VH-VL binders against q9h9l3. Designs and how they scored, part 306

Target 1, 176 residues: q9h9l3
Amino acid sequence: PRKMVAIDCEMVGTGPKGHVSSLARCSIVNYNGDVLYDEYILPPCHIVDYRTRWSGIRKQHMVNATPFKIARGQILKILTGKIVVGHAIHNDFKALQYFHPKSLTRDTSHIPPLNRKADCPENATMSLKHLTKKLLNRDIQVGKSGHSSVEDAQATMELYKLVEVEWEEHLARNPP
Key: E = the ipSAE of ESMFold2; O = the ipSAE of OpenDDE; V2 = 0.75 times the mean of E and O plus 0.25 times the DockQ between their complexes.

## First folded at step 15 (VH-VL)

Design Gc2 (framework fv_fezakinumab; at its last look DockQ between E and O 0.51; V2 from the best seeds 0.00; counts 0 for: pae E 14.0 > 2)
Fold by ESMFold2, look of step 15:
Structure Gc2 (fold): chain C 176 residues (1-176), chain A 120 residues (1-120), chain B 111 residues (1-111)
Amino acid sequence: as target 1 above (176 residues)
Amino acid sequence: QVQLVQSGAEVKKPGASVKVSCKASGYTFTDYYMHWVRQAPGQGLEWVGWIDPDSGGTWYAQKFEGRVTMTRDTSISTAYMELSRLRSDDTAVYYCARGDYSYGYEFDLWGRGTLVTVSS
Amino acid sequence: QAVLTQPPSVSGAPGQRVTISCTGSSSNIGAGYDVHWYQQLPGTAPKLLIYDNSNRPSGVPDRFSGSKSGTSASLAITGLQAEDEADYYCQSYDFSLEAWVFGGGTQLTVL
């Protein structure tokens, strides 16, 4: 069987008025939730808005952060050949400027069986916080100091495990 | 009609620059990556780089780093590629191609290409 | 110079089956990246023929099919027709080069 990891990223605002989302932290966990990677990442352009209330990123995190090109190389080597699980994962890949194979990508924001298990409409896009509370009885993203990408990646992997057998069989019948 | 319309052929001398345009119509310009791919006469396809029209973010193949600049104007749904310090081996047809917005994995829409000829 | 290796040419008679191979490495196809195929008729831009290894866009006949195994991919054309005479390119992503990479192209001749 192919190895599986979960990824989550935190973004800061770059570009005009801070409206561009640029990668500033990335966390990757294995199937058991062990942290394989967790680094602060220095975007290649000026940070306009740290978005700390949601991202948890502060100026001091950037002082010794890994430059984007180096971090991207490290992250891509970990993702190589693996099924990558995330929540609204296209945003993470966009921030990485990266193209992971669709056949190896799992997005917990778009899994109908997972929504059904949470008593949500099967076609709705549900937040990670909501699904985690409903299905894992955990509160994540608590407080005003921002999200933890480690916490979010771990929650995402646990959510996928709840539907893994059913969804992998579905994808085998319906290749993406 | 979903299409990409490119600017006309260019003839340049070595050392000059060229700027090729690619106007998108019939779809939301900022929902897809825009890639640039070139093809020298009688040769295969070579990826030059891409731009995310929403953010303006770019990524260039290592071979072109420092010589290529990709930009866009979202108000007219147009992407641009500028290649500087042209050499004769830059003679090629330059295509713009739309990639899947989420992942950009396949190029499902191509412009007709712009022939750039570099000769002394 | 092509990162993905394709035969330079392939030929077949009308009605026959031909295959075009695309051989990569552990940094591209072998890393699990999908393979896409493009058809380029003489004097035209490439056209997407197969995406994500085996999917056909609307308008592509079912006599075109693709597959991937290990570090290699294959395009099959059954019921070969004269209008299939074109150049064919495979494409994938290479994480070591950090670039989209194409095969060198295969010229298909219909005899």
Scores: ipSAE 0.007, ipTM 0.493, lowest interface PAE 14.0, mean pLDDT 88
Fold by OpenDDE, look of step 15:
Structure Gc2 (fold): chain C 176 residues (1-176), chain A 120 residues (1-120), chain B 111 residues (1-111)
Amino acid sequence: as target 1 above (176 residues)
Amino acid sequence: QVQLVQSGAEVKKPGASVKVSCKASGYTFTDYYMHWVRQAPGQGLEWVGWIDPDSGGTWYAQKFEGRVTMTRDTSISTAYMELSRLRSDDTAVYYCARGDYSYGYEFDLWGRGTLVTVSS
Amino acid sequence: QAVLTQPPSVSGAPGQRVTISCTGSSSNIGAGYDVHWYQQLPGTAPKLLIYDNSNRPSGVPDRFSGSKSGTSASLAITGLQAEDEADYYCQSYDFSLEAWVFGGGTQLTVL
């Protein structure tokens, strides 16, 4: 079986009105929750909105941040060939300007058995925070200091592990 | 209706530049990547690059790096592809095509193409 | 020339079954990337025919089917009709090139 990692990214606002989401932090953990990667990343464009309340990113974090192109290369080396788990992971891949094989992607925001286990509608999009609280009895993304991408990546992996066997069997029976 | 409308045919001299436009309608312009694909007469399809209309981020095929520039104007849902230092072998029909970046990467919507002829 | 390899031409009589192969490598199809197929009628832009290896967009008849195995993919057309005469292209993504890649195209002639 392929190795599995979980990813979570934090974005800041760039562009004329800060509406563009640019990668500013990326965290990757292995199956056991060990941190494989956790870096602040410098966007190629000027940051207009740090979105600190949500992202946890502050101006001081960008002083020694890794340039985007360099960070992207480091991240892709970790992801290549692996099953990548994330929540609403298309946003992370978009921010990375990266395409991961669909067959090797696991999005916890689109796993009906996971929602069912949480007593949520199977076709609904539930937040990572809600699922983590409901299924792991753990509070994440608390306070006003912003999210922790490491914590979020770990939670995402733990959630997936709850339905891994069932979902992997489902995917095996229903290949794209 | 959902469609991509491209600018008209172009005739250019070698060494010149050409800028082709692609206007999107019927869908949210920023929800899809815009790809550019060209096809020389009697030849196959060749991917040129893509732009993310939301961020303005671009990625070009290595072959065109340094000669192609992709831009967009979100206010009019229009993507642009500019190719410089034109050569005769740049003669082709250039297509814009919509590509999903969420859960499907296929090009599900194509423009009708813009013929660019490079001749002395 | 093309990263993905297709036969340059195939032919069949009306009602017959034809197949078009698409051979890739470990850096694209073999890496797990999905294969898409496009139909290009003479003088027109390409049209999406099959996506994600075997799925048909709305409006595409079930005579068209796709499959993928290992480093290769295949397009099958059953009940061949005159209107199926066209060029067919497979497409995937190559992580080594970091580029979308096409096959060389296959010209289908209906006899």
Scores: ipSAE 0.864, ipTM 0.928, lowest interface PAE 0.6, mean pLDDT 95
ESMFold2 (binder alone), look of step 15: mean pLDDT 94; pTM 0.955

Design Gc3 (framework fv_fezakinumab; at its last look DockQ between E and O 0.03; V2 from the best seeds 0.00; counts 0 for: pae E 14.1 > 2, placed apart)
Fold by ESMFold2, look of step 15:
Structure Gc3 (fold): chain C 176 residues (1-176), chain A 120 residues (1-120), chain B 111 residues (1-111)
Amino acid sequence: as target 1 above (176 residues)
Amino acid sequence: QVQLVQSGAEVKKPGASVKVSCKASGYTFTDYYMHWVRQAPGQGLEWVGWIDPDSGGTFYAQKFEGRVTMTRDTSISTAYMELSRLRSDDTAVYYCARGDYSYAYEFDLWGRGTLVTVSS
Amino acid sequence: QAVLTQPPSVSGAPGQRVTISCTGSSSNIGAGYDVHWYQQLPGTAPKLLIYDNSNRPSGVPDRFSGSKSGTSASLAITGLQAEDEADYYCQSYDFSLEAWVFGGGTQLTVL
């Protein structure tokens, strides 16, 4: 019925000692995994720590990056009115300075049926990397260059599809 | 060039139903949400809901849940809104409006409206 | 009762500037959702005037401008002309209602 997208973001360190997480890349894919949005994003404040080993963000990516305010507007227009799938998605929304309706949000880090399929405790918070290896037999976040938000968003959508029918039924019965 | 053409005015009695149509032309009907917005005489705009013509999925404002049904026929690029159990405060002009998937915030194309009058 | 609050009317003489406010809350404008503005001339359907807070569609004169700050937005019309006499509506999204929401409308009178 409603259009569904998956999102993943990469953050860099800003603020005192680089401890604040600021958005530096965002990728959005549709149900089939086609890329709808993929931009490097320039935070509005000084980058203290690129966090490259995890974020994949390097200084050269920021040279032509889309300013945060513009990117946020583009991203929110894509998300509004849609079911949005993500992994630990609260962090992505926090970096976007955005609140998506709970009824339209799907977080693959907190879906008990998905954990059960991976032979994991139903209430455990499982990493995207672990779930993807277990359930899709694929390695993501490989190598020394950090995460790819496109790869991560695609994996997140594929994981959700494994439990989509069951979980959508559950949510219809038990509205968040 | 790009337009939405709505059905003609309707006069209904309390308790009846009305079905308003909205035909799209000049663009790909299934690439955009179709919203419905109403305006009572001398009053402001009130969002009723949307239909995704691609999937047929709908979402209705809480006030109208249980009384409104939105459908479409993709073969003729037409959206429909049906409102049941009409009462006098449903008298309004009912607009269809297109919303962009990628820019789902604004309604960039509006029909001319269909006046529905509910009178005894 | 409208979710977004606008003054019911505003007036100005030709050539003057008028401003129309749109006040929301933390569940809509304050949550970061953009504000759009519509002009409704007498007897016509609404027409998109400003989108994404401050952008003008093609064909909208630059004497129309918009801004957003905090939980509020504003539409400014400079060089007021007789044809600007219309009703003006702001619009946003409200995550608590899960709905697109409009202001109550502002009737602009050109004296």
Scores: ipSAE 0.007, ipTM 0.514, lowest interface PAE 14.1, mean pLDDT 88
Fold by OpenDDE, look of step 15:
Structure Gc3 (fold): chain C 176 residues (1-176), chain A 120 residues (1-120), chain B 111 residues (1-111)
Amino acid sequence: as target 1 above (176 residues)
Amino acid sequence: QVQLVQSGAEVKKPGASVKVSCKASGYTFTDYYMHWVRQAPGQGLEWVGWIDPDSGGTFYAQKFEGRVTMTRDTSISTAYMELSRLRSDDTAVYYCARGDYSYAYEFDLWGRGTLVTVSS
Amino acid sequence: QAVLTQPPSVSGAPGQRVTISCTGSSSNIGAGYDVHWYQQLPGTAPKLLIYDNSNRPSGVPDRFSGSKSGTSASLAITGLQAEDEADYYCQSYDFSLEAWVFGGGTQLTVL
C-alpha cells in the first residue's frame, strides 16, 4: 500500500483587486499526523490582501518566507507517488500549479460515506470545521488568529481514517 | 452555445512574433484553464502551455520557455498566445483548448485552430 | 519522438473491431495519470472521445471504449463505420516533464 500524506494550504490575495488566491503557507502531515512540511511561502506577486482572519497570514510571516518556486519544488518531492488527502484539495493543487493523479487523490469534501457518518447529505459539500466537530468532537479554526494549516491537515487525515477502509474498497471496485 | 473562436491565419518571417487570440463564449471564461496545443503539417499534437484566466497564472512547456507568452483579457473572455523569434519549424496550426478547473487533464473544448506559417 | 507511443496506422473493414494502443512510462500512465483520447477528422480540430481512461462524453457512441493497464492504454472501436476514418491521439500527463503529453497519433483507415 502507498503511503498517505495530508495537505492544507493557506492563501493570500494578490492581483489588482486581491481576488487572486496565491499560496502563502503549506503544511503536510503523514498518516500519524507528524509534520513533514510547514513553511510560509512568498508569492511571486505583490500581496494585496493577507486575508489574516481566515489565513492566519501576516506581513511579518512573509519576511523570511520561502520563494514560491523553491517551495513548490520541495512540496512536489513530498507529494510524488503518495496518496494525497485534503479537503477541497483542488484549491491546494491549483495554488501549487500542480497536477496529482486522480487515482492517488482523496478529497474529504467529496466522500459520501464521510458525510453519511456525520449525518449530512451524501452529496453536500461540508466544511472541514463542521465534519471535524461532528466526527472528531474537536474544534478547529477557532479564534481570531486565523486557520492553522497544520491543524487542518491533521484533522483532514483523521477524518479520512474514519472511512479509509470503506472508501478504499469502493475505489478499488469502481476505478475511474 | 459553448465555443472557442480563434483569430485568422498568419504569415510571418523568421525572427518575427505572432499573437493568436482565442475568444470563449457560452461558459464562464475564468472557470477553466486555457491550453494551447500546436500541430505541424502532417504531424501530431504538441502541448505549448496553459493559462489560468482567473489569476493570469501561466505554465509553459520547457521547449517554449522564453519564447511564449500567454495572456488573457477577462473583460472580453479572450486568451492570447504570443510566440516570438519565430522559425520555420514553428509553422503549425495552433489550437486553444479548454481544460477542467479541478483536474485540467482532458481538453473538452477546442478552437478551430489558427494556421501560422513561418517562411522567408 | 512523442512521449506516448501509438502505431502509425490501423485499418479495418466496416463492422469490424479495431484497437489502438498507447504505450507510456512510469512517469505518466504508469504513475497513475489518466489517459484521454481524441478523434481528429480530416481538416478539423481534435475532439474529445474518451476521458479518464474509459468515460465517454455526451454524444460519443458506445462503440468507442477505452481501457488502461500498467503503463499502457487502449482504444477499441467496434462496429467500425466509414465515418470513423480519422486520426486518433492518446493523451496523459507526465510529472517528470510537467507537461501534457500526446501520442504520435494513429491513422485509422476504413477499408
Scores: ipSAE 0.890, ipTM 0.937, lowest interface PAE 0.5, mean pLDDT 95
ESMFold2 (binder alone), look of step 15: mean pLDDT 93; pTM 0.949

Design Gc4 (framework fv_fezakinumab; at its last look DockQ between E and O 0.88; V2 from the best seeds 0.00; counts 0 for: pae E 3.5 > 2)
Fold by ESMFold2, look of step 15:
Structure Gc4 (fold): chain C 176 residues (1-176), chain A 120 residues (1-120), chain B 111 residues (1-111)
Amino acid sequence: as target 1 above (176 residues)
Amino acid sequence: QVQLVQSGAEVKKPGASVKVSCKASGYTFTDYWMHWVRQAPGQGLEWVGWIDPDSGGTFYAQKFEGRVTMTRDTSISTAYMELSRLRSDDTAVYYCARGDYSYGYEFDLWGRGTLVTVSS
Amino acid sequence: QAVLTQPPSVSGAPGQRVTISCTGSSSNIGAGYDVHWYQQLPGTAPKLLIYDNSNRPSGVPDRFSGSKSGTSASLAITGLQAEDEADYYCQSYDFSLEAWVFGGGTQLTVL
């Protein structure tokens, strides 16, 4: 009955030697995989390393990107009150400087039944790419053009649906 | 042992600034956010803000914006809180407290506090 | 939009049960954010007592328990002991203020 969305973010390198991860793209999809939000986001500090091989972010994307503070406000309005699904989702929330209730958070990198379906160790942290390939017969993040946060958010939602009934019942019995 | 060690008590005049330090030991300083919480004598707890020691990013409670600056030095695992334009109602014990952003919003480790007294 | 509300004081005799309430709103506890409890013994820093509504950190006796329902939370102490005399604070996150919010504190007196 509570609405559910999936989120994925791409980061660029900021700070000394480009080691700090700063938000440069965010995509949010609904339960059916429809895109609710997809924006390039301008970090509040200088971009040292676009990390394009992984992030897919290039200088041209930043020309008209939404400033971080504005984008954050738009994103938080979408996430508030919803069950939010992601993969290693704490990294996305950290980049947003956002605190979502644990009881409304679903992390596909930490769902033992999902790992079991993929014939992976139940408590191992598995990559989105591997889970998607094994369980959905899809190749995501292909090539050297970087990740698509829309594609990744959609994949994350589909993976969650595979275990949704079991996991929601588990969480009802074992509140986080 | 996992602990937070804070700097000693300070006495300041109105209009001055104070900088309180908090040194982390026994855990990876950059893996947790550091919060600052104050407590006026005989009063309750009031959240001041946080710093992410990894990125240096900060977020301040609205009433302290423009007067507080939080910094850190990762080479010595130390966080700092500086409060400027002090007034008598800033007299309080200032605590640093650790929070695990990934799993917990609770403050599971506290410093012993630093008394800052602002008096004419 | 209300800050968390606690009774200013509660009291009980040794061996008795006391409860301390913590009332929030739809922007904090009611939004699904967990409640944490801290014990502050006289002259000391706060110490985490209960986290995520009902979990006890290692070293906290099982006579301390917590619960959450709707926009409110409760700390229960059974088998009250003289050493339990302290101030108790609830804490949560408020998404409207974008701030950690504490209750005003409850002074527990053991009679």
Scores: ipSAE 0.429, ipTM 0.823, lowest interface PAE 3.5, mean pLDDT 91
Fold by OpenDDE, look of step 15:
Structure Gc4 (fold): chain C 176 residues (1-176), chain A 120 residues (1-120), chain B 111 residues (1-111)
Amino acid sequence: as target 1 above (176 residues)
Amino acid sequence: QVQLVQSGAEVKKPGASVKVSCKASGYTFTDYWMHWVRQAPGQGLEWVGWIDPDSGGTFYAQKFEGRVTMTRDTSISTAYMELSRLRSDDTAVYYCARGDYSYGYEFDLWGRGTLVTVSS
Amino acid sequence: QAVLTQPPSVSGAPGQRVTISCTGSSSNIGAGYDVHWYQQLPGTAPKLLIYDNSNRPSGVPDRFSGSKSGTSASLAITGLQAEDEADYYCQSYDFSLEAWVFGGGTQLTVL
């Protein structure tokens, strides 16, 4: 079986009105929740909105941030060949300008058995915070300091582990 | 209706530049990436690069690095591909194609193509 | 020359079954990337025929089917019709090249 990692990224606003989401932090954890990668990342464009309330990113974090191109290379080396778990993970991959094989992707925002376990509609898109509270009895993304991508990545992995056996069997029986 | 409308045919001299446009309609322009693919006469398809209309981010095939520039104007839902230092082997039909990122990576919508002829 | 390898041409009579192969490598199809297929009628732009290995977009007849195994993919056309005469291209993504890659194309002739 392939090794699994979980990823979570934080975005800041760039562009004329800050509407463009640019990668500013990326965290990757292994199956056990150990941190494999956690870096602040410098976008190629000027930051207009740090979105600190949500992202936890502040101007001081960008002083020694890793340039995007360098960070991207580091991250891709970790992800290549792995089963990558994330929540709404298409946003993370998009920010990385990266294409991961769909067959090796696990998006906890699109796993019906996970929603069922949380007593949510199977086809609904539930937040990571809600699922974590409901299924792990843990509070994440608490406070005004913004999100922790490490905490979110760990929570995502723990959620997936709850339905791993069932979901992997489902995928094996239902190839794309 | 959902469609991509490309600019008309171009005839250029070697060393010149060409800029092809692709106007999207019938869908949210910024929700999909725009790819560019070319096809030389009687030859196969060759991927040139993509642009994210939302961010303006681009990624080009290594072969075209330094010669291609992709841009967009969101106000008119139009993508542009400019190729400089044209050569005779750049003669091809250039297609814009919509790429789905959220649900898949396939190119599900294509323009009708723009013929670019490079000749002395 | 193309990263993905297709036979240059295939032919069949109306009503027959034809198959078009698409051979990749460990850096694209073998890496788990999905294969897409496009149909290009003479003088027209390519049209999406199969996506994610075996799925048909709306409007594509069930005579067309796709499959993937190992480092290769295959397009099958049953009940061949005159209107199926076209060029067919497979497509995938190559992580080593960081590029979308196409097969060389296969010209299908209906006899």
Scores: ipSAE 0.900, ipTM 0.941, lowest interface PAE 0.5, mean pLDDT 95
ESMFold2 (binder alone), look of step 15: mean pLDDT 94; pTM 0.955

Design Gc5 (framework fv_fezakinumab; at its last fold request DockQ between E and O 0.88; V2 from the best seeds 0.83)
Fold by ESMFold2, look of step 19:
Formats: sequence, structure tokens, C-alpha cells
Structure Gc5 (fold): chain C 176 residues (1-176), chain A 120 residues (1-120), chain B 111 residues (1-111)
Amino acid sequence: as target 1 above (176 residues)
Amino acid sequence: QVQLVQSGAEVKKPGASVKVSCKASGYTFTDYYMHWVRQAPGQGLEWVGWIDPDSGGTFYAQKFEGRVTMTRDTSISTAYMELSRLRSDDTAVYYCARGDYSYGYEFDLWGRGTLVTVSS
Amino acid sequence: QAVLTQPPSVSGAPGQRVTISCTGSSSNIGAGYDVYWYQQLPGTAPKLLIYDNSNRPSGVPDRFSGSKSGTSASLAITGLQAEDEADYYCQSYDFSLEAWVFGGGTQLTVL
């Protein structure tokens, strides 16, 4: 039986005009929502835009942040061999420079049964904030100080649990 | 037309460097990774590494670390691979190939290849 | 030695069926990574033949089929034609090497 974790990352802007998204925080939780990993991560290149109102990342967080290569190694050891749940998860994997097996990947932004439970169009891309409010009666990403990747990873796991039996059964019949 | 057009064949001496280009057309260059794969005469395919044209980030096979540099110019939708300190066993056809990072990882579009010959 | 193991050659007569095996390990195919197959005709670039273990791109005949089980994959070709004479490569991802890996290639001869 495969163990399951949820991941969420926060990005800052690097590269020309800060358009490149680079990893600056990563949180991983287990099936019960317990935090397995939560670190601020120092990108290997100059931060142009902290994107603080969304990322929650400020300059002081980078002072003692774990260098990207070290953090990446720690994160990949946790993810290897597990079912990994995320929201728009391909962005997290891209920021990690990582390829995860499709058969072990779950993306709550594109699960039709989850949208159906939220009374949303079945194949629409829905935000984590809206799904969490509609289905868990919980407000996340509140205020002007940015997102919490711990809070978001926990919400993502709880959302997946709402459809886990149905979706795992669907995937077993229709392998990616 | 969706295609990858590579630079022409090159002949180099041992110790030199070579820079191969790969121009993308007919699709959004920054939406896909660009992979490089080589094939020595009569031999199989060998993955060299990838570049993310969006970020400029690169990842190289361990065998090529320290000798390969991948770059791109997004203004002309062109990826480059430079291999330094060439040896005779670097003689190969070098292919560029497009790969997704989201929903599939297949290399669904290949250049015709660039023959690099390293001879004394 | 290639990370994925393929037979160096296979052969068959026109109209017959051949299979090409691709054997990996627990760090690639056995870890759940998909298998991709490429056909390389003499003097040409590789062409995607099978993706996601068993899917055919548009224009690839249904006499080409792929499968995956455990740490191995297989390409089957039925109704063999002279134009199928080519080299065939399997590909997957290896998480221990953090690398895209190919089989050593299989030369198909149509007798």
C-alpha cells in the first residue's frame, strides 16, 4: 500500500522583471495533516520580487533559509515512492526540478468529483481557497500577509480525502 | 509548421568546444522543456540534459556535468548546447527534443540532429 | 550497459508478430514511471511511437501496441511490414540517477 503526503510551495520572482517562479518555501504534511517538512528555501539566484502579498515571503525569511540544493534533496527523499497530493501540483514539481510518476500524483485542481461536490463545473480549474471554503467551511489564505504553505498543504490533504475512495477507484480502472 | 531546426554538421579537434543550436517554430517555446540526446555512430540514444526555456534552469546527466552548458534565447526561440573539452568519443549526432513537464513527459518532437565529428 | 535492457535484435517475416522487451528496475519502471517507445528508421531522427506505456500518437497504426508490468515493458508489432525494419528504443525516468534513460535499442529485421 502506498503512503500519501500533501505538498505546497511558495514562490518568489527571479530572473528578468521577476517573472521566473523560484521555490522559497515548501511544506509537506502526512495523511493526518501532521507537518513532515516546513522550510524557507534560498533560491540559487537573485530574488527580484518577493511576491509577499501572495507568497508570504519576506527578506528576513531568507537570512537563514536552507539553500535550494540541500532543501531539494531533503524534499525528494520524502516524496520518493509516495502518492503526492497537491493543488496545481505541476508548478511545485517544476520549482523542484523534479519528475514524479503520473500514477502517484494527485492534483486537487483537476479532480471532477471534487468540483461536483463544490457545485462547480466538473472540469473547471478551481482555486484552493474556494474549494476549501465551500467543502471544508474553512477560510485559508486570509489577510494581506500572504499564504501559509502548511495551511495550504493541510487543506489540500483534507480536500483529497473527500473524494479519495471514488478517485482512487477511478484511477485504478483508468490508469494515467 | 511545428518543428525544431538544428544547426549544421561540425568538425572539431580534440580539446575544442562545439555549440549546437535548435530553433523552435510553430509552438510556444517557453511552454516546454528542451532535451538534448546524442547518438554515437552505430550506438544507442543517450540523454544529455534539459533546459527550461522559461526560467533558463538546466539539469545535466552526471556524465556531462562540468563539460556541458545549455542556454537559450527566447527572443528567437532558440536553444543551445555547448560541449567543451571534446574527445573523439564525443563524435555523435546531437538531437534536440521537446518534452512536457505537466501532464506527460514524452519527447514528442525531435530535431533532425547535428553531426559533431571530433578528430585529430 | 544501458539502464533499460532490450534484446539487441529481433526478426520476423512479413505478416508475423514480434515483441520487443524492455527491462528496468525498481528505480525506474518499477517505481511507476511510464514507458515511451521510439522508432528510428535508418538515417532519420527518432519518432515517438508509444507514450504513457500503451498510447499511440496520431498516425501510428494500431498494429503497434505497448504494455507495462512490474519492472518491464513490451512493444508488440503485428502484421509486420518491410518498412518496420528499424531500431526501437524504450525510455523511462530513473529517480536514483535523476535522469531520462533509454534502452540499448533493438534492431528489427524483416526477413
Scores: ipSAE 0.744, ipTM 0.902, lowest interface PAE 1.4, mean pLDDT 93
Fold by OpenDDE, fold request of step 20:
Structure Gc5 (fold): chain C 176 residues (1-176), chain A 120 residues (1-120), chain B 111 residues (1-111)
Amino acid sequence: as target 1 above (176 residues)
Amino acid sequence: QVQLVQSGAEVKKPGASVKVSCKASGYTFTDYYMHWVRQAPGQGLEWVGWIDPDSGGTFYAQKFEGRVTMTRDTSISTAYMELSRLRSDDTAVYYCARGDYSYGYEFDLWGRGTLVTVSS
Amino acid sequence: QAVLTQPPSVSGAPGQRVTISCTGSSSNIGAGYDVYWYQQLPGTAPKLLIYDNSNRPSGVPDRFSGSKSGTSASLAITGLQAEDEADYYCQSYDFSLEAWVFGGGTQLTVL
């Protein structure tokens, strides 16, 4: 079986009004939650809004941040060929300007059995924070210091593991 | 209706630049990538690159890197592809095509194409 | 020069079944990337025919079917009709090239 990794990215605002979401941190963990990658990333354009409250990114984090092009290459090398687990993962891939095979993608924001387990509507889009609290009894993304992409990636992996067997069987019977 | 309307045919000399436009209507312009694909006369399809109308981010095929520039004007839901330093083998019909990234990657909407002829 | 390989032409009589192959590699179809098929009628722009290997968009007859296995994909057309005469292109993504790639196209002639 293919190896699984979980990914979570933090974005900052670039562009004239800071509306462009640019990758500023990326964390990748393996099946056991071990950190495979965790780097601050320097966007190619000037940062207008660090979005610190959500992203946890501060100006000081960009001093020695890995340039986007380099980071992207590093990240893609890790992701290639693996089953990638994420929450609303299309945003991460978008930020990476990357296309991952759909058959190798697991989006915990779109797994009905996971929502069912959390007593949520199967077709609803629940937040990572909510699912993590409900199913793992763990608080993430608390406070005003911003998110931790490592914690979020780990939580995402743990959530997926709760429904892995069922979901993988489902996908096997219903290939995308 | 949902459609992509492209600018008219262009005739250029070698070394010149051409800018093709693609106006989207009937859907949210920023919800989809805009791909550009060209087709030389009697030949197959060749992907040129894509732009994210939401962010303005672009990604070009290696072959066109340095010669192609994709832009967009969200106020008029229009994407642009500019190809510079034109040569005869750039003669082709250039298509814009809508591509999703959230639920699928298929190019589910195409413009009618813009013929660009490069000749001395 | 196309990254994906298709037969340059196929033909069939009305009512027959024809198949168009699309051969990729380990860096595209074999890497798990889905295959898409497009129909291009003479003098027109390509039209999406199959997405995600085997799904038909609304309006595409069930005579058209797609499949994928290993590094290859196939488009099958049953009950061939005169209106099916067109060029057909397969498409996928190549992670090594970091590019969307097409087959060379197959010209389908209805005899």
Scores: ipSAE 0.934, ipTM 0.960, lowest interface PAE 0.5, mean pLDDT 96
ESMFold2, look of step 15: ipSAE 0.708; ipTM 0.892
ESMFold2 (binder alone), look of step 15: mean pLDDT 92; pTM 0.935
OpenDDE, look of step 15: ipSAE 0.917; ipTM 0.950
ESMFold2, look of step 16: ipSAE 0.704; ipTM 0.894
ESMFold2 (binder alone), look of step 16: mean pLDDT 93; pTM 0.943
OpenDDE, look of step 16: ipSAE 0.903; ipTM 0.942
ESMFold2 (binder alone), look of step 19: mean pLDDT 92; pTM 0.939
OpenDDE, look of step 19: ipSAE 0.915; ipTM 0.950
ESMFold2, fold request of step 20: ipSAE 0.667, 0.641, 0.693; ipTM 0.885, 0.878, 0.894
ESMFold2 (binder alone), fold request of step 20: mean pLDDT 93, 93, 93; pTM 0.947, 0.949, 0.948
OpenDDE, fold request of step 20: ipSAE 0.934, 0.934; ipTM 0.959, 0.960

